# Designs tried in a protein design chat: VH-VL binders against q0atu2. Part 61

Target 1, 119 residues: q0atu2
Amino acid sequence: MLDKKARIRTSREYRNVFEKGKRLSGRFLIIYYVENALDNNRFGFITNKKIGMAVIRNRIKRQLRAIVREYQGQVKNKHDIVLVARAGIGKSSFEGMEKDYIAIMKKAGLFARNANKID

## First folded at step 3 (VH-VL)

Design gg23 (framework fv_recibokibart)
Fold by ESMFold2-Fast, scan of step 3:
Structure gg23 (fold): chain C 119 residues (1-119), chain A 121 residues (1-121), chain B 108 residues (1-108)
Amino acid sequence: as target 1 above (119 residues)
Amino acid sequence: QVQLVQSGAEVKKPGASVKVSCKASGYTFTDYYMHWAKQAPGQGLEWIGEINPDSGDTNYNQKFQGRVTMTRDTSISTAYMELSRLRSDDTAVYYCARGEYYLSFDAFDIWGQGTLVTVSS
Amino acid sequence: QIVLTQSPGTLSLSPGERATLSCRASQSVDSSYLHWYQQKPGQAPRLWIYDASSRATGIPDRFSGSGSGTDFTLTISRLEPEDFATYYCQQYDSSPYTFGQGTKLEIK
């Protein structure tokens, strides 16, 4: 579970990331990210109606939070990062989402090298 | 920063067509749906339809189906709504509006200033 | 299509008073898809409340939204002069997306 301080909460904070941030697209995910003035990273998650029914959207959101939580120690500090699920994500596996997240975070320069967390 | 700017007022005769433009700036044009709405004089708002600027896919309100065509030009971040076979009851202000992706499921967060279309003989 | 009925059609009040605006849907609407817009004469509508109860950026805390199912309410606790406008509810739950007819707040 992500700590409350690690979550983007307000519409203004989401708007800031979307309007001022950089954008990178993966296979199932789009990330928007911007450096913040805080001591920590904050994450936002968008699973819109185009993905599917509420049950699917809620499952995807839970899985994305779990992935972010698992790799949060590998993420470069002081960033607000919003993950936007693309329409096709509903048909992806957990491993597929995880692989896409790692790839896009590395491409953005937000992941430490060797950020492959294996248990 | 983020804004939608529409083309100017039009006066048309019954049976003619009108094409309204909506130029987006300050955001990634292809990341948000573009919607169009009608407001007849002294009346409320009526949704006409939407376009996905990335794919070009459209979804129209059946009331306007067959008379409305929505298109876009990604090279200039501009959406278009063309209404054909104009009738007197098409006299209205037409708005474009961005479907907000991140704050809620498809709220209209940014609106154009509106384009008055007058249909008269 | 989902029909949204707003009441009253016109509400005449003075600054400082409480305003309560109703929006009733012909069938159940998920609160995540019910939004409110403010429109002043000669201006485009502006997103005011989204997801039934969340204030859009910059909207004063005297505005609150509530409701679920078929009954939704917009409340203004203490009217300011700038609040006199027409308010529209809107549903995004089912296509075609629809607006209510509007409630006009006017100065008494």
Scores: ipSAE 0.015, ipTM 0.588, lowest interface PAE 7.2, mean pLDDT 86

Design gg24 (framework fv_recibokibart)
Fold by ESMFold2-Fast, scan of step 3:
Structure gg24 (fold): chain C 119 residues (1-119), chain A 121 residues (1-121), chain B 108 residues (1-108)
Amino acid sequence: as target 1 above (119 residues)
Amino acid sequence: QVQLVQSGAEVKKPGASVKVSCKASGYTFTDYYMHWAKQAPGQGLEWIGEINPDSGDTNYNQKFQGRVTMTRDTSISTAYMELSRLRSDDTAVYYCARSGYDFWSEGMDVWGQGTLVTVSS
Amino acid sequence: QIVLTQSPGTLSLSPGERATLSCRASQSVDSSYLHWYQQKPGQAPRLWIYDASSRATGIPDRFSGSGSGTDFTLTISRLEPEDFATYYCQQYDSSPYTFGQGTKLEIK
């Protein structure tokens, strides 16, 4: 579970990431990311209101949060990162989402070089 | 001021239908899901279903499936819940409530005042 | 469906005492989807604690929430007269979303 301090909560904080951050698109995910002035990383998650109803949305949210939590130790510190689910994500497997997340984080330079997975 | 204002009390006979409205103000109506919940006299809360006001897509609790219909009118920022084939155990206060579209939705933060529906013969 | 069981059903206490309210889920619930509501007679519910432990805007610091998995707790460190109400836990993790049956906090 992600700590309260590791969450982007307010519309203002989300707007800051969208306005000042960099964007990188994957197959099922888009990330927006910016360095913060805090001592930790913060994550936000956004569904397009057209992505679908709560059953699909809640499954995707749980799976993405589990993926982010699993790899949190490999993420370079002091970043605000927002994950936006793309329309096709509802038909993706857990493994597909995980692979996409790892690929986009590496492409963005957000995974620490030579870092090991934190258990 | 963010508000949800519901229609007034209804008295119905068994077998009739009732349609309750919930008018939103103070926020962008299409940016939040709208939920409906039931509370029978002296009882707890029971979730009935939700509607996405932007798309019109609905998701209903199976217990009410086939008897409930949720709709909305974006031009007047109003959501509706219609319950058909009313029984005596449908006597309850019905609430509308909003929740965010975000994965980090913080629960149902704004509620209507409730609408008492009485089913009596 | 996930069944939420609250205990006790009724808790009779005096102002100044500590209250501990339990919510147990029949299946694991992600704490990000566990919320608490306060309801007074004749009024709509109010969001009180969200994401298991975060106080909603304006809620006094004597209220705290905790828990994960299947066991969640709402604690009131020192009861004030205005705290006597019914408290409901709610899961938003999987459809159908469910509420506990409520714990009624009443003056002894």
Scores: ipSAE 0.008, ipTM 0.609, lowest interface PAE 8.6, mean pLDDT 86

Design gg25 (framework fv_recibokibart)
Fold by ESMFold2-Fast, scan of step 3:
Parts: sequence; C-alpha cells; structure tokens
Structure gg25 (fold): chain C 119 residues (1-119), chain A 121 residues (1-121), chain B 108 residues (1-108)
Amino acid sequence: as target 1 above (119 residues)
Amino acid sequence: QVQLVQSGAEVKKPGASVKVSCKASGYTFTDYYMHWAKQAPGQGLEWIGEINPDSGDTNYNQKFQGRVTMTRDTSISTAYMELSRLRSDDTAVYYCARGAYFLEWGPFDYWGQGTLVTVSS
Amino acid sequence: QIVLTQSPGTLSLSPGERATLSCRASQSVDSSYLHWYQQKPGQAPRLWIYDASSRATGIPDRFSGSGSGTDFTLTISRLEPEDFATYYCQQYDSSPYTFGQGTKLEIK
C-alpha cells in the first residue's frame, strides 16, 4: 500500500494533473504528470467502467498500486502522476502492466534507464 | 487552447432529421467523453446523451432514445449528433460539451458555441 | 432522476450587493458531482464552480460554492456588472445528468 501522503485523493487534485499535466500513452496505461510544490510524489489511479466490472477494476487498481510501490524509489521527486487504465488492461498480465509502466515512465523522463524493483 | 466548434444553424420541417457536428481541438479527442445538451428558447439546459470517442459507446437520455444517434470520427476529431423525426418542440440550441476525463465526477469543462435548430413548416 | 431546484428563479440586485443562489436536490448528491455554470444571453454556458466549491480557472475569488447532501449554494460576495447572468447547477452523480432550471441575476 502507498502511504496516504503519496496518494492523490481529491477530484480537485486529479483535475489539476489532467489540466496542467503532460500525457504519455503506453499499451495498457496512460500517464498524466505534472511537477508539484511538495517534497514528495503523489500517485492517482483511474479505472473507469469501460475496463469491465467492479471486480476487474478493483483487481487492476490493486495491481497498479503494487507496481507503483515497487518502483517508487526510481521516480523523479516532486511529481503528481495519474495512471489511467486503458480498456485492454483487463486482459493483461501483472507482468504486462509492469513492463508497460516501466517503459512509459522511462519515456516520460521520470524513471532511470535501468529502473529496478524495490526489495 | 481547447476549442469545440459546431456546425451552423439549420431549419428543418417536422419529420425530417438533422445532424450537428462538433469539431474538437487542443486536446486528445479520445480521452474525454463528448456530451450533448439541448436548450429550448428561453428555457434551461437538458442533457441528451454522451459518447466515448475512443470506443464509440453511447448512453442516451431515455427521453431522446430511439430518435438520437451519436457518432464520432477520430481522424478529424469530430463528434456528431443526429436527431430524427423532428417535432416543433425540438426547436432549440444544441450544445456539445467535453465531459469527465476518465473520472466519473468531472464537470462539462468546455462547451461548443451552440447550433440553433429550428423546426417549422 | 435527480431533480435540481434553484431558488430564487430571478434575483434583482445592484452592483456591490451580495448574491446567494440556492440549488436543492431531490436526492443526496456527492459534492464532487455538483457543478455550477454561468451563461450570458447568446453565449454557451461556462464552467464556473466544480466539485461544489472549487473555482474554475480564471474565476474571481468573490465567487464561492458550498454545500453537501441535498443543499448547495453559490455566493457572490460583491456583485460586479459582469456577474449579471444566469447560473445553473448540475449533478453528474447519476444518469440522466440533470441541470437546475437556472437563477437569473438581473441588474435593478
């Protein structure tokens, strides 16, 4: 689980990232990201109804949080980052989502080239 | 800058159909729902329906179900609303508006300028 | 469907006065799904307040929104001439999405 200070929680905070942020698309994920005025990163997760039923959406959210937590030490500090799941994500594996996340974060310049799992 | 530009005014006879366009620019067209709303002369706003431009999936207000069809063309970032079997009480300004950005609680943050549709014989 | 009732229907005031506009819902609406729009004659609506209390970009701080459950309020602390317009509340909580009938602010 991510610390509560590392989570985007309010609709106002999500809207700020969507309005001011940059966007990059992967195969299963879209990220929106903007620099914040805090001393830490915050993450948000969007799994809308087009992905599937609540049980599938909740599984995807849990898996994405786990992936973000594993790699949080590799992320450039002072950013609000929202992960938006694309429709096809419901058919992906955990490994597929993880690979997509690493690729898109590296492309955004938010990740080191050789980002590694946090043990 | 985000802009939604709608097609021009239309005059139609009862029983005809009308197709209004809404061309989006300044954002990724497939990331936002497109909504349509009706405003009869001197009246308030009424929601007609929505389309997901990525999937093409639609959801219509039951009041218009069976007479409204929403489509989009992603190659030109344009949404369409067609209303068939027009009645005199369909005379109104029709607006397109950008809705929730993968968020279920988002507002209609940008609106087209409106298209006046007049139904008279 | 959720019915939104705005009051008053018309509010006649002078510049410099305080305006209080009410929006009451027939069912509880999460404040995150309650939004306000401003519309001037011949123009499209414009987002004014979202999530019940957040000002949209560029909206002056004399505007504030508040409320929860079934009772929501838009307040203008000191009216300016450009504020005279019709204001609509909207719920985006459940389909069909609905608007109030509007409150028209008119100059005395």
Scores: ipSAE 0.015, ipTM 0.593, lowest interface PAE 6.5, mean pLDDT 86

Design gg26 (framework fv_recibokibart)
Fold by ESMFold2-Fast, scan of step 3:
Structure gg26 (fold): chain C 119 residues (1-119), chain A 121 residues (1-121), chain B 108 residues (1-108)
Amino acid sequence: as target 1 above (119 residues)
Amino acid sequence: QVQLVQSGAEVKKPGASVKVSCKASGYTFTDYYMHWAKQAPGQGLEWIGEINPDSGDTNYNQKFQGRVTMTRDTSISTAYMELSRLRSDDTAVYYCARGGYDYWSDYFDYWGQGTLVTVSS
Amino acid sequence: QIVLTQSPGTLSLSPGERATLSCRASQSVDSSYLHWYQQKPGQAPRLWIYDASSRATGIPDRFSGSGSGTDFTLTISRLEPEDFATYYCQQYDSSPYTFGQGTKLEIK
C-alpha cells in the first residue's frame, strides 16, 4: 500500500495541481505536476468518465496504481503529480500504460537517471 | 463534520417502487462518490451501486440492474436511490455511504443512519 | 465476483482475551482494497481498518489488520466490552464490491 501521506486526496489539492502545475501529455496519460513544500511525493488519479464501464475503469485504476507503486522509488522527491487517464486508455495494455508513464515522467524530468522497475 | 441523513422508514406493497434520499453535509458533495448498500434482517451487507455526484454516472451491481436507479440533486446535496418492482426479499435497511473521490479512497468512510423499507401485503 | 468468506461466523470470548478474525477471498485481492467495518445492533457500519492494515481515525491501537493475496486477518489484542460487535471485511478491488458475511464477536 502507498502511504496516506503520498496521496493527493481532496478536490482542493487536485485543483491546486491543475491550476499551478505544469502539464505534459502522453499517448494514454496526461500528467500535471508541481513542486510541493513536503519531504515526499504525492500522487493523484483522475479518470475520464468516457473510458467505459465499471469493469474497464476498475482495471485501469488497479493498473495505474500498480505502475506508480512499482516506480515510486525512481521519482524525484518534492512533487505533487496527478495522472489523468485519457479516453483511449481503455484500449491500452498494461505494458502500453507502463511505457507511456515512464516516457512522460522522464520527459518531465521527474525520473532519476537509470529508472528501474521496483520489485 | 460530515453527515449523511437519510429519509424515514417506508412500507410498500409488492410491485410498488420506493425512493430513498440521502442528504450530505459537511463536505463538497461533488467531490465523493455516493454508494448504496442493502442489509436484510439478520443478514450481512450487499453493495447495490454507486453514483458520481459530479457527472451523474452510475454503476450498479448486476443483481439489481433493471430495478435500481440512482440520481442526485447537487443544488441540495442529496442523493437518491429508487428501487422498483418491489418483492418481499427487498425488505431491508438501505444505507448510503460516502466513497472515494479518487483512486486512493476506495472505502466507505461515512454512512447514513439507514432507512428501513418493509415490503408487505 | 469475488466472494469473501469470514471465519468463524460467531466468536465467543471474554473481555481481556485476544480475538483473531479471518477473511478469505475466492481470488487475490490487492491489500489496498481490503477493508474492515464494525457494526453494532441498530447502528450503521463504521469504517474500522482500511487498506488491510491502516486504522481509521479514532480506532484504538489494540486493533490491527494484516494479510495479502487471499488471506486477511483482523486482530484485537485485548478485548474490551465495547469491542463486542459484528465485523465485516469488504473488497473494493473489483466490481461488484462485496462484503463477507460477518463475524459476530459475542461475550462468552
Scores: ipSAE 0.015, ipTM 0.625, lowest interface PAE 6.9, mean pLDDT 86

Design gg27 (framework fv_recibokibart)
Fold by ESMFold2-Fast, scan of step 3:
Structure gg27 (fold): chain C 119 residues (1-119), chain A 121 residues (1-121), chain B 108 residues (1-108)
Amino acid sequence: as target 1 above (119 residues)
Amino acid sequence: QVQLVQSGAEVKKPGASVKVSCKASGYTFTDYYMHWAKQAPGQGLEWIGEINPDSGDTNYNQKFQGRVTMTRDTSISTAYMELSRLRSDDTAVYYCARGTYYVDWSYFDYWGQGTLVTVSS
Amino acid sequence: QIVLTQSPGTLSLSPGERATLSCRASQSVDSSYLHWYQQKPGQAPRLWIYDASSRATGIPDRFSGSGSGTDFTLTISRLEPEDFATYYCQQYDSSPYTFGQGTKLEIK
């Protein structure tokens, strides 16, 4: 689970990222990201009805939070980042989601050069 | 079938407030944003703001910030827009409209029938 | 805020003719966030084209949307009597979300 201050919680904050941010699509994920005026990163997670029923959406959200937490130390500071799960994500493996996340974060220039797992 | 049903026409005096309702049916009320838009007589559409019915969080167009308040009651699947300190240029048809939560599906797919608010002095 | 300018303001045509409606943005708008609505007098707007080019459910093939960046177009290949209405473009790319002033399509 991420620290409370590292989570995007309000619809206004989500809209700010969507409206001002850049968009980058991966195979299973879309990220929206914008530099913030805070001293830390914040993450948001969107799993909508096209993915499937609540059980599937809740599993995906939990797995995405675990991935984000694992790589949190490699993310360049001062960003608000929203992960949007694409419809096909329900059939992906945990490793598939993790690889997609790493690929899109690197492509966006949001990962430090030496990305490593944090436990 | 998705349906948004708004409250009836209102006539108000300058300085008063008005509260318009929008009752949703045919879908899970908390799964979609509710938006409000203004259309003055013979004019185009202007976006007022949005509410997330699940959280109650709102985002308003700066032109209306300070005079508009959006709320909802999830027990009756109803959204509300209250506009205070009414002026003659607030005379308009007000619409509620259903939106999506994120940008790749962000459009107004269903609209209420509209509520005419007349501000007369 | 992004200003959407529609042209012409009024387009007078006869059934059977081709209609071309323009929507110009003051700054670049991702086509995924540009939408068109149809409105008839006394009625609420109705979603017509979304993501610049996708027809909403039930919208006839004679309607097509195109464009990217700052220039978007709604085309009706052969007007039917029921197509005479006001059409609004709308952007959802940045807050505040804005509409064009509308193009009124009227019978000549």
Scores: ipSAE 0.015, ipTM 0.546, lowest interface PAE 7.7, mean pLDDT 86

Design gg28 (framework fv_recibokibart)
Fold by ESMFold2-Fast, scan of step 3:
Structure gg28 (fold): chain C 119 residues (1-119), chain A 122 residues (1-122), chain B 108 residues (1-108)
Amino acid sequence: as target 1 above (119 residues)
Amino acid sequence: QVQLVQSGAEVKKPGASVKVSCKASGYTFTDYYMHWAKQAPGQGLEWIGEINPDSGDTNYNQKFQGRVTMTRDTSISTAYMELSRLRSDDTAVYYCARGSYYDLSWDAFDIWGQGTLVTVSS
Amino acid sequence: QIVLTQSPGTLSLSPGERATLSCRASQSVDSSYLHWYQQKPGQAPRLWIYDASSRATGIPDRFSGSGSGTDFTLTISRLEPEDFATYYCQQYDSSPYTFGQGTKLEIK
């Protein structure tokens, strides 16, 4: 679970990331990201209703939060990052989502080249 | 400036097809769903369907299923709605509108095209 | 499909009065997916209130939205001449997405 300070909490904050940020698409995920004026990173999670019913969308959000938490130490400081789940992510494995996340973050320049899970 | 510009008015015979375009500008076309809605003369709004411009995936209102086709061309940021086997009760103003494909409702139908009048008459 | 019923169909009031517009859903709608639009004759609809209670950009604070479950309300605390229009509620919770039939706010 991410700390309260590490979460994007309001629709206005999400909108700022979408309007000011850059976009990068992966297989199961899209990220929107922008540098913030804070001392920490913040993450947001969005699951489209096309993924499935609320139970499935909530499961995907929980799994994505777990992935983000595992790799938080590899993320460049002072960014707001929103993860948007693409249609089809509901059939992906946890490992599949994790691999896609690492690949996207590295391509965006937000991860170290040899990102590892936090020990 | 964020803007949706639709094609001009059309007059069609019963049984024909019509294809309406909606050109987006001022934002990343693939970041938002494109929705289409119908408004018959003097009546309220009726949702026809949506397209994800990134994937091309569509979802149609069952009332129009089998007669409507939504497509897009990302190279020119344009969405299309084609309605076939036209009837007199298809006479209406058709709107395109930008909506969110996220489960975040912050971006409801926030930008609308000006509308396209389609008249179906013999 | 979720049916949205707006009442009254026509509301005749004078500038300066309070207006209350109702939207009732045939089944529960998450307030995060209930939106209101304003439409004037010959114009496209305009987003007015989103997520049941949040004013869209540029909308005056005399407009407020409220409600949850099946019962939603749009309130105008003190009508101005430019507020006379048709207002539509819309649910975005379940496909097919649906609109109410509209409430026409007209000058008495």
Scores: ipSAE 0.007, ipTM 0.572, lowest interface PAE 9.3, mean pLDDT 85

Design gg29 (framework fv_recibokibart)
Fold by ESMFold2-Fast, scan of step 3:
Structure gg29 (fold): chain C 119 residues (1-119), chain A 122 residues (1-122), chain B 108 residues (1-108)
Amino acid sequence: as target 1 above (119 residues)
Amino acid sequence: QVQLVQSGAEVKKPGASVKVSCKASGYTFTDYYMHWAKQAPGQGLEWIGEINPDSGDTNYNQKFQGRVTMTRDTSISTAYMELSRLRSDDTAVYYCARSGYYDSTWEYFDYWGQGTLVTVSS
Amino acid sequence: QIVLTQSPGTLSLSPGERATLSCRASQSVDSSYLHWYQQKPGQAPRLWIYDASSRATGIPDRFSGSGSGTDFTLTISRLEPEDFATYYCQQYDSSPYTFGQGTKLEIK
């Protein structure tokens, strides 16, 4: 779970990231990201029905939030980032999702050089 | 800025087919569903169907099933709706409109094309 | 299919008055999937209220939406001349997605 201030919560806020942001795709995840005018990062999470049953989608959302929280200290400040789960994520392990997240965040240039894993 | 620009008005004879285009700009074309709706003169709106521009998958209102075909060309960010075996009651303005498909977020028609008048007359 | 019935079909009012537009569904609709559009003659519909109660970008606060289940309402607290148009409710809860027949708001 992320702090309320670190979450994208409204359709308008999600839309802003999609319309103005950049897109990068990984194996299991797509990220959309844009700099914000706030003093903190905000994250959004999207899982659609093609991933699978509600139980699977809820597990994926929970695991993605845990991954984001674990690495939040490594993310360059002042960004809105939306994670979109791809259909194949339902067959992924937690480690597979984590590795994919790290790879796409590094590729996007969003990880700070000397940041450390929080948990 | 998001824009949906449709092709111009068409006049067709009964039994003919019409193909209307909708060119999208200002957003990633494959990230939003494209829908088509019909509005007969002086009448309300009627949903015809949708296409997922990424996969090409379509879902049609059963009322139009067998007469409507929706396609897209991702290289030019354009969606198409073809209506065949035209009848006089197909005379209408046809609109394209986009919607999202994520987490019940954006499952509404936020941007619309300007409309294309199709007149079916002998 | 879900049938949306709007009432009244035509509302004749004067600027400054309150307008109340009803939309009734033939079966329960999740409020997250009920939306309202405004349409003026010769123009495309425009998203007005989404998720039953959220105003779209740029829509004045004199407009409010409410309701749940089968009964939904669009209210305009003090009509302005530019508000006279046709309003459509729409459900995205189940396919085929459907619109109400519209309520035409006209100047008395």
Scores: ipSAE 0.015, ipTM 0.571, lowest interface PAE 7.5, mean pLDDT 86

Design gg3 (framework fv_recibokibart)
Fold by ESMFold2-Fast, scan of step 3:
Structure gg3 (fold): chain C 119 residues (1-119), chain A 118 residues (1-118), chain B 108 residues (1-108)
Amino acid sequence: as target 1 above (119 residues)
Amino acid sequence: QVQLVQSGAEVKKPGASVKVSCKASGYTFTDYYMHWAKQAPGQGLEWIGEINPDSGDTNYNQKFQGRVTMTRDTSISTAYMELSRLRSDDTAVYYCARDSYYWGFDYWGQGTLVTVSS
Amino acid sequence: QIVLTQSPGTLSLSPGERATLSCRASQSVDSSYLHWYQQKPGQAPRLWIYDASSRATGIPDRFSGSGSGTDFTLTISRLEPEDFATYYCQQYDSSPYTFGQGTKLEIK
């Protein structure tokens, strides 16, 4: 369960990440990320209509939250990070999304070198 | 095209509650925050609060905290603002507005007049 | 809470004249989070200028916004009859988000 404090909650905070943040694209995910002035990380999730119908978007959101939660302890502190699902994500497996997340977080310099596959 | 359509005018007695709706169309409802603002007769705009339609998370102006509740129903792309324990100074036009993330409130509902009279 | 004070409250001018509308914040506001709205009687507000200086889609180039910190300005280089309305500034930098009290631009 991703803690309330670890979620981006306001429109202004999402906008700040999109405007000030760096952008990095993976195969199925785009991340926008910026350093924050807090003592913790916060995550936001965007799944839009181009991904597919509500049942697919809801599945993707649940799976992305689970992946983020699993690896949150390995993420470099004091960042606001927004994950945007790309159109092709609906065809991905859970493992595919997990691998893409790990790859882009490492490439962004936000992830520890020894991140492992979830159990 | 993007459209926000609000419920019709309401007349309430002091102490009652009112629930205003805002139906969105022309975009993915869960992708944008929804804000609510108050405009008393002959006066300026006052921000009441916001809701993330995806998560249901809300953030309220402290002035209305304890009296306002914002909710949404994603199955019908509709946001709601309920204001309780109504007072005469709650008489106003209430607006919903979409937050674009790239700029401010880019689309607004037509407004709902709430009259509180005794 | 950040208080936005607009001046003048009412500005009476004729078509063809230049209008300058002021918005002053009680605390510093990042210009990326200062916006202007136009409202005509009986209508909802409409986004006019965002991020202090960017015109919203379809807004004529006679409108310009400027400013930073605590002092922001909306300028209309040459007024047209359709420009007479109330203009509100808004800060989106700190919760609670706040609006100025408005400047009513009216025909002299």
Scores: ipSAE 0.008, ipTM 0.640, lowest interface PAE 8.6, mean pLDDT 87

Design gg30 (framework fv_recibokibart)
Fold by ESMFold2-Fast, scan of step 3:
Structure gg30 (fold): chain C 119 residues (1-119), chain A 122 residues (1-122), chain B 108 residues (1-108)
Amino acid sequence: as target 1 above (119 residues)
Amino acid sequence: QVQLVQSGAEVKKPGASVKVSCKASGYTFTDYYMHWAKQAPGQGLEWIGEINPDSGDTNYNQKFQGRVTMTRDTSISTAYMELSRLRSDDTAVYYCARESYYWDTSGYFDYWGQGTLVTVSS
Amino acid sequence: QIVLTQSPGTLSLSPGERATLSCRASQSVDSSYLHWYQQKPGQAPRLWIYDASSRATGIPDRFSGSGSGTDFTLTISRLEPEDFATYYCQQYDSSPYTFGQGTKLEIK
């Protein structure tokens, strides 16, 4: 699991990212992101009821956290990033979500250009 | 603010049915799943099932298979749980509870109704 | 079905003492889906700790949750009279969602 320091935890912190941050949409994910005043990155995850029942939302959150953790070292430092799962994500594979995450992070300029890993 | 208000206590004979209501206020009823739980006298909590108030889709604990039906009426922000073919071991307090899914927090029951005592006796 | 076993069933302690309440799952539960509720006689349960370690709004910092996998713990560093209640753990990882049988914390 992600370190507690790397997690956005409060509604105030989420609101800050939504109000001040930039937005970018992928196939299954939307990210909101803003530079923070800390020495590290923090991530937040949103899976709302439109995705489906709790068991599906929980699986997706777990898989997204695993993906984020795997690529954490490749993300530009000092950012708060919120991942919002889109309604269609429940039909995606783990690999599909991973590819979408990499693509959207690169497009946002948050990844090093050679940060991709496939397979 | 957020409130879940349940219907009053019921006394039923074995073989009858009971329908418990849970009226929600203080939030958008269709935005949160509603769950139901059973607590027999002196016992712990047992999950009965859940309903999506928006779609009406339900998921039930197999222990209550064929005897429980959950419905809702969005016009009055009310959820219902009907339990049929009542037995003495259905005597319990029944709770409705709202599932929160806010932000990075996982689903948890942030607001509960006050409970409805259902007594099954001959 | 994931079975949650709480121990002890009853814990008798005095105000000022430390309480440690255990919740053990029959299979691994993601800590993000392990929650604790407090219930007093005649009342509905109240959310106490969510995501294994996060205190709900208004819950004093003498309460802490920890654990991962199959073993979870609720700790009260220094008991106060209002803390005597029954505590239930719950897993929300897989359906059917289940609760432990509860640990009743009572005054010695």
Scores: ipSAE 0.032, ipTM 0.677, lowest interface PAE 5.8, mean pLDDT 87

